# Designs tried in a protein design chat: miniprotein binders against a2bj90. Part 84

Target 1, 235 residues: a2bj90
Amino acid sequence: MSRSARRKTSALNTVLRVVEVFASIQGEGPFTGTYSVFVRLAGCNLRCPFCDTRYAWSLEAGKPLGVEELVEEIARYEPSLVVITGGEPLLQRHPLNSLVEGLESLGLRVQLETNGILPAPARDEQLWRVYHVVSPKDVPVRVPGAKLHPSWVDYARATGRAWFKFLVANEQHVREVAEYVAKLGIPRSRVYIMPLTPEKLDMKELLELHSRIASLAVKWRLNFSPRLHLLVQLP
Key: E = the ipSAE of ESMFold2; O = the ipSAE of OpenDDE; V2 = 0.75 times the mean of E and O plus 0.25 times the DockQ between their complexes.

## First folded at step 9 (miniprotein)

Design GX38
Fold by ESMFold2-Fast, scan of step 9:
Structure GX38 (fold): chain B 235 residues (1-235), chain A 83 residues (1-83)
Amino acid sequence: as target 1 above (235 residues)
Amino acid sequence: NPDDEDDAQWLLKLARIYQRAAEAAAEKGDYEKAIYYLELAVELLEEALELLSNPEIRKQIEQELQTTKERIEAYKKKLEEQK
């Protein structure tokens, strides 16, 4: 392969399939309330029945964007946090590491949202340095094909940069989460439970569901994640 | 137990919320989502029954539970027809 052809191949490896880029408030997890830019990457390795972003399932749903172009677009928002979500962002792992490197060079804080099926970052990856919110889909929501990769537990313990966020509807779900994290050795301090909200809840129903799940978090000594963007009607 | 009755009433309300979401999904032809939400409703109704002692209320919830399970089977048939 010529040097020119090799450079061409490397350039293709720094292209991401991007569904959307938009500013909002992080409504979930440990950075709730933070002014953020969301980067939704295309492609997913799950087909969760409750998924709200089915438009991102196919890799073809994403427009090809160069890493350098995407970094410039994100920087124009002057965000306190860059949230990289999807689909499943780790399906585009190689160019994602390049994106993270570019964002970190600008001093931007990066959070990845992942289903945790693919392995956690290795120490030599740029992704090792950023925050990860892992949303397992095997328990309690039992999505077919979902299995948390065990390396995420090791990554969380080694770095302190991963949290585990679980969708729950009732106390039995919280019990299943408590048993699951105990079995895997995930510290409770790294665990969030979040209400599983179906579409078209009114505000009273949404608040009541939040209140009930928050009460269960207190009872079970787990952290609570709201879905704040739904409460304040942001994307 | 008054606390159990309050919790049970909330579980029934939440089950009905998921049943409403299932109906909305089914109207769009999304039977996978509809089945998923109805299965959650079944779990919520079963949990409510564990907290309730009143036999008349229990009977009503058992009837609703059976109807919900029948809707799941009907949607499973619709899903197979789409394949």
Scores: ipSAE 0.536, ipTM 0.831, lowest interface PAE 2.0, mean pLDDT 89

Design GX39
Fold by ESMFold2-Fast, scan of step 9:
Structure GX39 (fold): chain B 235 residues (1-235), chain A 83 residues (1-83)
Amino acid sequence: as target 1 above (235 residues)
Amino acid sequence: NPDDEDDAQWLLKLAEIYQRAAEAAARKGDYEKAIYYLELAVELLEEALELLSNPEIRKQIEQELQTTKERIEAYKKKLEEQK
């Protein structure tokens, strides 16, 4: 490879297409309640009908931003957790590994949110060392094309750094999740169920839905994820 | 069984919530989202029927199921017209 080609390849590995960066509280999953900076990357390999962030579906929705500039911007917030989400962040895998390396060098805790269609990190990736919340969309919500890559189960077993978070509406969905995780060999301790919240819920309806899904989590011996940011009206 | 009646009542309320969400999506021309929420409402109504024995209430739910399924087909037609 020529010197010019090597330079251009390196530059591409240091640029991410970013939709937004903002501070909030992590409202979901194992780190619920943590002061976090959210980095929403552009591009998605799914078109979920219930998606709340359809504005991030196109790669063109993101502004190109250098990894070093993004690390500096994130660091200014002094977060307890950096949440990298999207779209599907693994679509920008190479520069994402560079971002993770920069954040880890500052001692920052990183969590990736992924639909799990693309393979789990390999041992030689920086992504191997960070936390992953995998949100399968094949069960129970049945999004076309949303098959979970089997390497995520192996990654979870090997590292203890992956959890599986499922959107559910009713007990039938919870039963489908229980069957799904048993079939794949996912430990119950790594499984979260979370309410599938449509738009325009009033606060009483939102609380009732949370209560009902939490009760199902107890009944089925699974973990419960709220959508805390919705309850406290944060981004 | 009081627990079955409470569970059924919540399922009916949740179906109502998803039907409202479907209507809101349809008003914005998002028929894919509208169909998705109506299909969830169908599942919830079917689940409620399994918990209820009262013939009058069951008949009302069966009528709502039929109406919801017809609404899904109407939105599928509108979605095809957008293709």
Scores: ipSAE 0.520, ipTM 0.833, lowest interface PAE 2.1, mean pLDDT 89

Design GX4 (at its last look DockQ between E and O 0.01; V2 from the best seeds 0.00; counts 0 for: pae O 12.5 > 1.5, placed apart)
Fold by OpenDDE base, look of step 10:
Structure GX4 (fold): chain B 235 residues (1-235), chain A 83 residues (1-83)
Amino acid sequence: as target 1 above (235 residues)
Amino acid sequence: NPDDEDDAQEFLKLARIYQRAAEAAARKGDYEKAIYYLELAVELLEEALELLSNPEIRKQIEQELQTTKERIEAYKKKLEEQK
């Protein structure tokens, strides 16, 4: 391999396609309420009809940013958590490991949002060390091409650093989630149900939906994830 | 600025929420929590004072701020008495 090919491969491992970087409150999952910097990565392997970040689906929607520059940008916000999200962050797995290494070197906590289609981190990856919120898209809402990779169950068991967040609209969906996680051997303590919010809900409807799904969470002995950012009108 | 007045009113509203929360904590004997909520109320009242231009309103908020600070000191004494 020529010196030019090695330089190109090294550059590809240190550059992320980033849609946006912003500070906000983590609105979802186990870290709800945490002051966070969000890094929205470009590209997704799904086309969920209910996706609120459709603009991130294309890799071309992101700008190329160097990992070092991105670490410095994130650090300026003094976040309590760095949330790596996007379309599907694990599509950029190699430079993402480099990003995680940089952030951890500064003592920053990192949480990944993933759809769980791609394999869980291996022990030799920097990603092994971070927190993961896995949002399956095969249950109860069935997005074409979505299937939870089984390695996420093993990762969750091995590390205790994974949670599973399911979008639900009604009690039937909650039942399906309960059955699914029981079948996979996922402890209920690691399971969150979150309201599937249609587009254009008013605040009253949004609150009513949250109330309904929260009541179902209690009934079914599951954790509830709000969409807090929508309730408090943050990004 | 009308925007400054709206922001000030929001800070005042939040300060009053924390003051009520502090009173509820104090009624339960949780003076540590009561102090915490009143400290937040002080911060919000100070922010509101930076935005308020009306001398009469400012005077009222300054009085409320002073009363809140005195209440913090009273609860600090109560907290020490519980130790």
Scores: ipSAE 0.000, ipTM 0.264, lowest interface PAE 12.5, mean pLDDT 92
Fold by ESMFold2-Fast, scan of step 9:
Structure GX4 (fold): chain B 235 residues (1-235), chain A 83 residues (1-83)
Amino acid sequence: as target 1 above (235 residues)
Amino acid sequence: NPDDEDDAQEFLKLARIYQRAAEAAARKGDYEKAIYYLELAVELLEEALELLSNPEIRKQIEQELQTTKERIEAYKKKLEEQK
């Protein structure tokens, strides 16, 4: 292979389409309360009716950033956790594996947030070694096309590095989640329910929704995820 | 049962949150989002009705449920017109 051809191939695996990079507190899931840098990647394979990040749906919403440049930017924040989210980050799988490799080489903890439609990492991927919060959209929120890939359950059993976070609005949703995870053999310790919060709720409405879903989590013996950043008015 | 009445009131509060969110979405022409939130409100109103025993309150919530279902059908027609 010529040097020119090798450089072209390398560049394809070292560029990500990035919507935004910012420091905040992880407000959701098993790492709630952690000082984090969020990397929002462009592109999504779903069109959820309730989506509040529609600006990230298109791949063209992202600006091209080199992996090395992005690693250096992230490292300057000195984060306890790097949260890679989007759209759907696994749409940019190849350069994402390169990003994870760079971040792990610096000893940084990485968490991926994914809708779980695309397959879980294979053992030879850098993504195999990081944490994953999988947010299924087939149950209970019933988004068209949002079938969870079965490999995520196998990945969770094999690694202990995946949790399943479900958006819920009512008790019937919680019942459906409980039945779904039991059928798949997902331990309840790996399951979070989180309130489905519409845009522009006032603080009283936001707290009411959180309180009700938290009460249902206790009743159904599931973990509860807040949306803490909304409660404390962080990005 | 006082616990059932308290739970019913919580379901009603959540139903009304989603109804207000649906109205806000509809005002922006986002009928897909409006329908989605109204369908959540329907489920919450039905959950509240399972816990409510007072006939007058039940009748009011049954009317709210019917009105919400009619609004869903109206927004489905508007969504089809946007295609």
Scores: ipSAE 0.574, ipTM 0.844, lowest interface PAE 1.9, mean pLDDT 89
Fold by ESMFold2, look of step 10:
Structure GX4 (fold): chain B 235 residues (1-235), chain A 83 residues (1-83)
Amino acid sequence: as target 1 above (235 residues)
Amino acid sequence: NPDDEDDAQEFLKLARIYQRAAEAAARKGDYEKAIYYLELAVELLEEALELLSNPEIRKQIEQELQTTKERIEAYKKKLEEQK
């Protein structure tokens, strides 16, 4: 006696493995200062030694949440921006596209943070229409296995919805970034340099590091990204 | 050159920030992070040495550089022992 199986959801893209959801201020990149809800997805394809969110590396760190439920939770915060981060969010690409669809149906603005190893969105993906901050980890920080997928440069040029953010510790790093982005044809207006900020800095050290990297940004005519949430002591 | 000495002092300040961060990481057993920060400190100490003229200061910083490199090797050994 066999029963007809219930029709499964047409794709497993209705659930995401989520580590945390919280409200704060976007502290980095072009949307710095924006009241945001952060959605941290589980799983990462890198193991950066300087990572401050190692708790998101394993897919097992995430709890399965339905996309509809997640959209409702996010909407209750009334955010000016929804930041999808992780780990590496594009490891959950299919259900992530469903989340973006739900958020955009409510008029919510979405920004994704990615290390850029996986390809940029295709035109038929919901992710095509959101903003992206791409943080390559091959230059200058040289994380093994990190290589920016070339489609991100094409995507940025075609849409104007991607920016590139680089962790730097000194002027040699900034020179490497400048050479890298020039070789790839990324315009300076789309490039941010951000201080590589260890966890245990007192406020004087935080400001000193910010000041040094900001001065380099001016010298090299690149945009500067703070880590504003650290300076104002928000999550 | 006063500007060179000022720049060198700024590189030394940043190097010491990363050295302290590396020590904190090592106390927690995170030798991968510790090594990464010490390697950044090495780069900054080397940049400072390019600008420093005073022989006594240079000798002090060269010793600091050597000590930092020795710590890197010690932590690499500890990292391998964690495997």
Scores: ipSAE 0.604, ipTM 0.843, lowest interface PAE 1.8, mean pLDDT 90
ESMFold2 (binder alone), look of step 10: mean pLDDT 87; pTM 0.842

Design GX40
Fold by ESMFold2-Fast, scan of step 9:
Structure GX40 (fold): chain B 235 residues (1-235), chain A 83 residues (1-83)
Amino acid sequence: as target 1 above (235 residues)
Amino acid sequence: NPDDEDDARWLLKLARIYQRAAEAAARKGDYEKAIYYLELAVELLEEALELLSNPEIRKQIEQELQTTKERIEAYKKKLEEQK
């Protein structure tokens, strides 16, 4: 059997637990401003106090959906980018690799959002070939159990396909991020700081917080990630 | 001096934003989130104190800091009651 036929058959027999699929604009990270389809997978290995997607924490929050059916649904949106998020998507690693294979077969660009606790992709995984935004939760936000797996730094250096995005509230947090990435050997060019936005900010407060964190990014020579979707009131 | 005063005013504003978020979380019974945001507010209030020399303003911030720490302890007791 050809590789393509085998891949299609494998994908048809794989199931993901999916919380939601929706179109929006990527508001964060290196692809900010891109027309995207978001695929939120169920299950998470952390319980971050500031989490605004707690409805996705349980694997049971996700509806079972076949990989091929999901690929077809995503394709109908004709997105410039597919953002796979969660929970923690790598908890469903095997079916996730099958999803990535199906999306790449259609020429779609894929970005994974991960907390980086589980290992980075191996060279023989489909996930090796896609983009990853790694959001460590050990520094500066100090979530228990959130230790970054060291393989993510090696993956970033080997592929150029990983960036590290850190939630920050103040300059002390930015200092901790700078020390953390220096210790791990993460290039500043692959580091983003992003405002830690609590719920129910008014628009002036949201804009001022963005401005202050962006100014710190300039001062510390790091990249800045907005939360653009919040500023333009999109999902 | 003027830059320190601007930074301090922003830190105070941000601390109050997190305190407001903590109150909203506590009203929903989410004491873990409330404590987290109040602990951020404490850090911001302490940073503001480092930038300010005016004794009257410092006294007001120190009072707000004490009140915030007392609220954290009260919410920790509420969280234990939910166990």
Scores: ipSAE 0.559, ipTM 0.832, lowest interface PAE 1.8, mean pLDDT 89

Design GX41
Fold by ESMFold2-Fast, scan of step 9:
Structure GX41 (fold): chain B 235 residues (1-235), chain A 83 residues (1-83)
Amino acid sequence: as target 1 above (235 residues)
Amino acid sequence: NPDDEDDAQWLLKLARIYQRAAEAAARKGDYEKAIYYLELAVELLEEALELLSNPEIRKQIEQELQETKERIEEYKKKLEEQK
């Protein structure tokens, strides 16, 4: 079979709907500051009121790209980290596993950003081997339908490759997060709190909100995630 | 308590930041986002009132809280009109 025939077959069986691919610095979570390429997949199973990437909500917002083609595009950036985000990437689970396999074969580190509604990876998935930042939307931000799947706690315990990142505005939110993670048995070492930044903050307001949430992280003995890209004005 | 007053002032500032974000969302016709941010502002104003003891300031914040709740109801009506 020729390369063209194989590529065409791959595109039909392992195609991803991709909104955008771009290089930047990871601004959030445990890999903050890392030179990364971001892959935004189309489709989402939530409609978060505070969402700033509503253009990715529909699966039709994504352009079909074959896994092999996407791996080649990503590799050209020579990234220290590949961040797969969306929408909700796990909606495209089957071709996503194939993408991860291709990226790992090149020695690239992969991080998935997920809302955690869909189940965590099983041991026989390529996704089992990569890093996951799970952003629950049930607490404290109360998005309808956003219940965290309990398998994510088991996955975090089994692998040490999942962290839980929570959007917070004030101390009451941090208290709700602390109660939530204690009830679920999530270790505090796996928990990040991050400022819930509304649009149109000036730089002074953005810095003050970061400072206040960071102080709460110290007080409550949780990890702090900035939104570094907002502070340094990167995408 | 001086710490309570600093915390209250921050909560008021943050409530007003969310109110401004809600207004910006409403200008774009995004009433779901506007309502969400105003409901956060209500929670923040209520939390600030628990920390404030000055009757004059409390009365001003209670008025702001009532105005914010009225704006939520206004935006809920606009959201229903979009359906």
Scores: ipSAE 0.510, ipTM 0.823, lowest interface PAE 2.1, mean pLDDT 89

Design GX42 (at its last look DockQ between E and O 0.89; V2 from the best seeds 0.83)
Fold by ESMFold2-Fast, scan of step 9:
Structure GX42 (fold): chain B 235 residues (1-235), chain A 83 residues (1-83)
Amino acid sequence: as target 1 above (235 residues)
Amino acid sequence: NPDDEDDAQWLLKLARIFQRAAEAAARKGDYEKAIYYLELAVELLEEALELLSNPEIRKQIEQELQTTKERIEAYKKKLEEQK
């Protein structure tokens, strides 16, 4: 029975619900400009009004894929970076650890994008060893239910492998971010502000918004994240 | 202050961009997104008012602010009707 239960548990822990896998350039955060393969996992624990990937909200939006098959598919792209995003990838935590293990065994660099509601990795998780871009949705964008789990600050301090990326529209938002990260003890060197891009921007408006937020990043001594893929029209 | 005028002009432009995005969302029946963007527009208009001292311009912005708040209430009613 133990062996049958272990095989069933192993199968469940090695299957991910995947919305899409595609190659592009990482357009955001500390690895902006890197040739990447994106793995979008299904399921999300938030319903952000400004969300661009609403098609990934339901776990049922994802096709079940075995970790081994997914690792092989990712490897065929020969990426400089594997970006695991979603939804919220940590909703599929157990098979995600197996995926990370497989990718690291091939020497691939992994970055997870997370809303930070669920706890940060523990030291015995494979996820402890990879990069995390945490996108809090409680400040300044005020999404209901989006409280950052405090373990992410401890994880960032312990590993140096977490950055915090905040959507901002104006200087008041940047001030709120600065106060938030100071209160939590997050160093400015780990903080990115990124323009909140509403629908129906033309290219000139998109560039101007990027310019204005970048100027605020300089003024407030924070890092700036573009949304480069929007500017160069990549997925 | 010339910097305050430039900042205020940008805030007004950005508020109008969010208002346009809200209108586009509302046309698709996405009143949650529309309300969210209009609430951001309200914040941007209020911030612009803090940077501006000209009474005529302030009056125009206060009227736009009132209109935006009325649109938020109309969209909240539409959202409730979708439940």
Scores: ipSAE 0.656, ipTM 0.871, lowest interface PAE 1.4, mean pLDDT 89
Fold by ESMFold2, look of step 10:
Structure GX42 (fold): chain B 235 residues (1-235), chain A 83 residues (1-83)
Amino acid sequence: as target 1 above (235 residues)
Amino acid sequence: NPDDEDDAQWLLKLARIFQRAAEAAARKGDYEKAIYYLELAVELLEEALELLSNPEIRKQIEQELQTTKERIEAYKKKLEEQK
């Protein structure tokens, strides 16, 4: 095959369905405050009632984009972190591993956001080497079908590259999280609680909710995740 | 117990935030989100009742709780009509 034909064939064989690519600040979890490029992949295996990104639920919401082209687009932003999110990015696992390979070849740091239903990366996957923020939707928010795959706990212990982030509204939710992570053997140092924020809160309400959940994090000896992008009005 | 009173007042405020958010979702026709937020508001109101002793305040919250449950049922009917 000619070099031109091989390049065209490679682009078609390593395609991601991408909803949006944009620069912003990582507002949640252990990398809060980092200048980031977000890659939102299409498709989700959940239909959470509180989802902020319903426009990414359908695979058809994404445009097909070659992995090589996507790597070049991301690199132009000169990010300190590449955040792969969605929907549920692991629904596109094979081309996602190709994207990670390309990003790592440029020395770019990568973080994946996942609901944890699909299994954690295997040792021979490119995804094995990146950071993961796992957001189970079983407890306390009780989304049907949202059971965390047990391999994520094993992955976190083996690699130290996974954290678990939970949406909470009150102390009862925090108690449920504490019981859940204790049962699964997830150490507190890997656990974040984050405010469940409905849409269109005014700034005083948003700050008050943050303050209350942060106080609970201290009380329960868990890490606190803000939703910093909401506080500073970034996407 | 002043700590329980402060916690209860926050729970009531938060329940009303979710009730407002549910109404906004319902106006957009998103009854799944509306029901979810109202069910959360029910939990918050029930938790506040566990912390409060004042009969007048408790009666007001119990009325709010009943009204919220009625809104949940109304929205469930609307959701079924969309399906």
Scores: ipSAE 0.828, ipTM 0.926, lowest interface PAE 0.8, mean pLDDT 92
Fold by OpenDDE base, look of step 10:
Structure GX42 (fold): chain B 235 residues (1-235), chain A 83 residues (1-83)
Amino acid sequence: as target 1 above (235 residues)
Amino acid sequence: NPDDEDDAQWLLKLARIFQRAAEAAARKGDYEKAIYYLELAVELLEEALELLSNPEIRKQIEQELQTTKERIEAYKKKLEEQK
């Protein structure tokens, strides 16, 4: 392989398609309440009917941004956490590893949000070092084409840096999650259930939904993830 | 059980929220989303029926369930017409 081919592949590894960068509070999962910079990457391998970020599904919805420029932009916010989300961030795995390297060099903590369809990080990837919240879409909501890659269970066991977050609407969904994680050998301490939030809920309906799902979390001995950003009206 | 009745009433309320969300999606031509929310509404109505003992309430929910299923089929047809 010629030196020219390696340079072209290296240049492709330094640009991300980014939809938006913003500061807010992490509203979900194990880092709930953390002052965070969110990096929403473009492109998704799913078309979840309930997706609230459909505008990120196309790669073309993102602007090309250099990794170095993005690191500098993130650093200006002085975040307690960098949350990489999007459609599916792991569709941009190569430049994403470079981004993580840059952020870690500044001492910034990184958390990835993923649907878990693509393989977990390998030991030689910079992504191996970061925190991951995996949101399977095969249970209970059964999005077509969704299947959790088994390597995420192994990654969780090996590193302790992964959690699994499931959207639920009722007790039957919570039961299905409990059975699913038991079958996969995922410790319950690493499992979060989160309300499946329909569009246009008022605050009263939203609070009631949170209360009901939180009660189910206690009953089923699972962790509860709020949608805190919705409750406090942040991005 | 009073807990079962409270749970059933919640499930019915949530089903109706999903039905409203489905109608809003359908008005925008997003029949895929509309179908998905109605399928969730069906599940919630079915779960509520397991908890409900009052025959008149059960009959109403069974009718709502049937109407919801018919609406799913209507939206499936519209979704195919968009392809």
Scores: ipSAE 0.805, ipTM 0.925, lowest interface PAE 0.6, mean pLDDT 94
ESMFold2 (binder alone), look of step 10: mean pLDDT 87; pTM 0.853

Design GX43
Fold by ESMFold2-Fast, scan of step 9:
Structure GX43 (fold): chain B 235 residues (1-235), chain A 83 residues (1-83)
Amino acid sequence: as target 1 above (235 residues)
Amino acid sequence: NPDDEDDAQWLLKLARIYQKAAEKAARKGDYEKAIYYLELAVELLEEALELLSNPEIRKQIEQELQTTKERIEAYKKKLEEQK
């Protein structure tokens, strides 16, 4: 293969469509409070009505970046955690595995945020070795076309590297989550409930919503995820 | 029960927060988001009614619930016009 042909093939195999890269604090889930670099990948297989990142729905929203360039950009931030989100990052699964390999080679901790519709990682994928926060959109928020792939429960059981984070507005939603995770055999220790926040809440409204959902987490013996970045006004 | 009253008042407040968010979405032409938030508001108003026994307050919430359902139908009509 000539050098030009190799470069063309490599670029097609190791290019990610990236919407944005920025440093912030992880505001959600089991790693809340961690200094992180966020990598938002383009493309999504859902059209959630409440989605705040509709600008990332199309693959065309992302700029093509080589895996090596992206690894170097991320490394410059010296993050405690790399959060790969989107859209749905598993839509770009092949180059994403290459990105994870590059990041792990530098000793960086990686967390994926996924809607869980696409299958969980297989044992031979680089993605098998990193953390996953799975946010099902079938329960309780009832997004059309959403269905959690059953392999995520098996992955969580086998690895201890997946948590399930559910958007909730009220106690009925929490009850539905409790029934859902019991039916699937997901331990409560791996379940987070998080406030479903509409855009443009004032600070008092945001705090009240957090307080009410946190109280429900205590009542139902589930973990609570804030949206800390919203409370402290970070990206 | 004082806890039921406090919970009901929060549910009403949250319902109105979602109604306001729906109005903002509708003003931008985002009727899918507006309908979604109004449907959440309906659920919250229905939950509040289960916790409240005062007939006057219940009547006001039933009226708000009806108005919210009518708004959902209006937005569904506008969404169909966009498709």
Scores: ipSAE 0.431, ipTM 0.779, lowest interface PAE 2.8, mean pLDDT 88

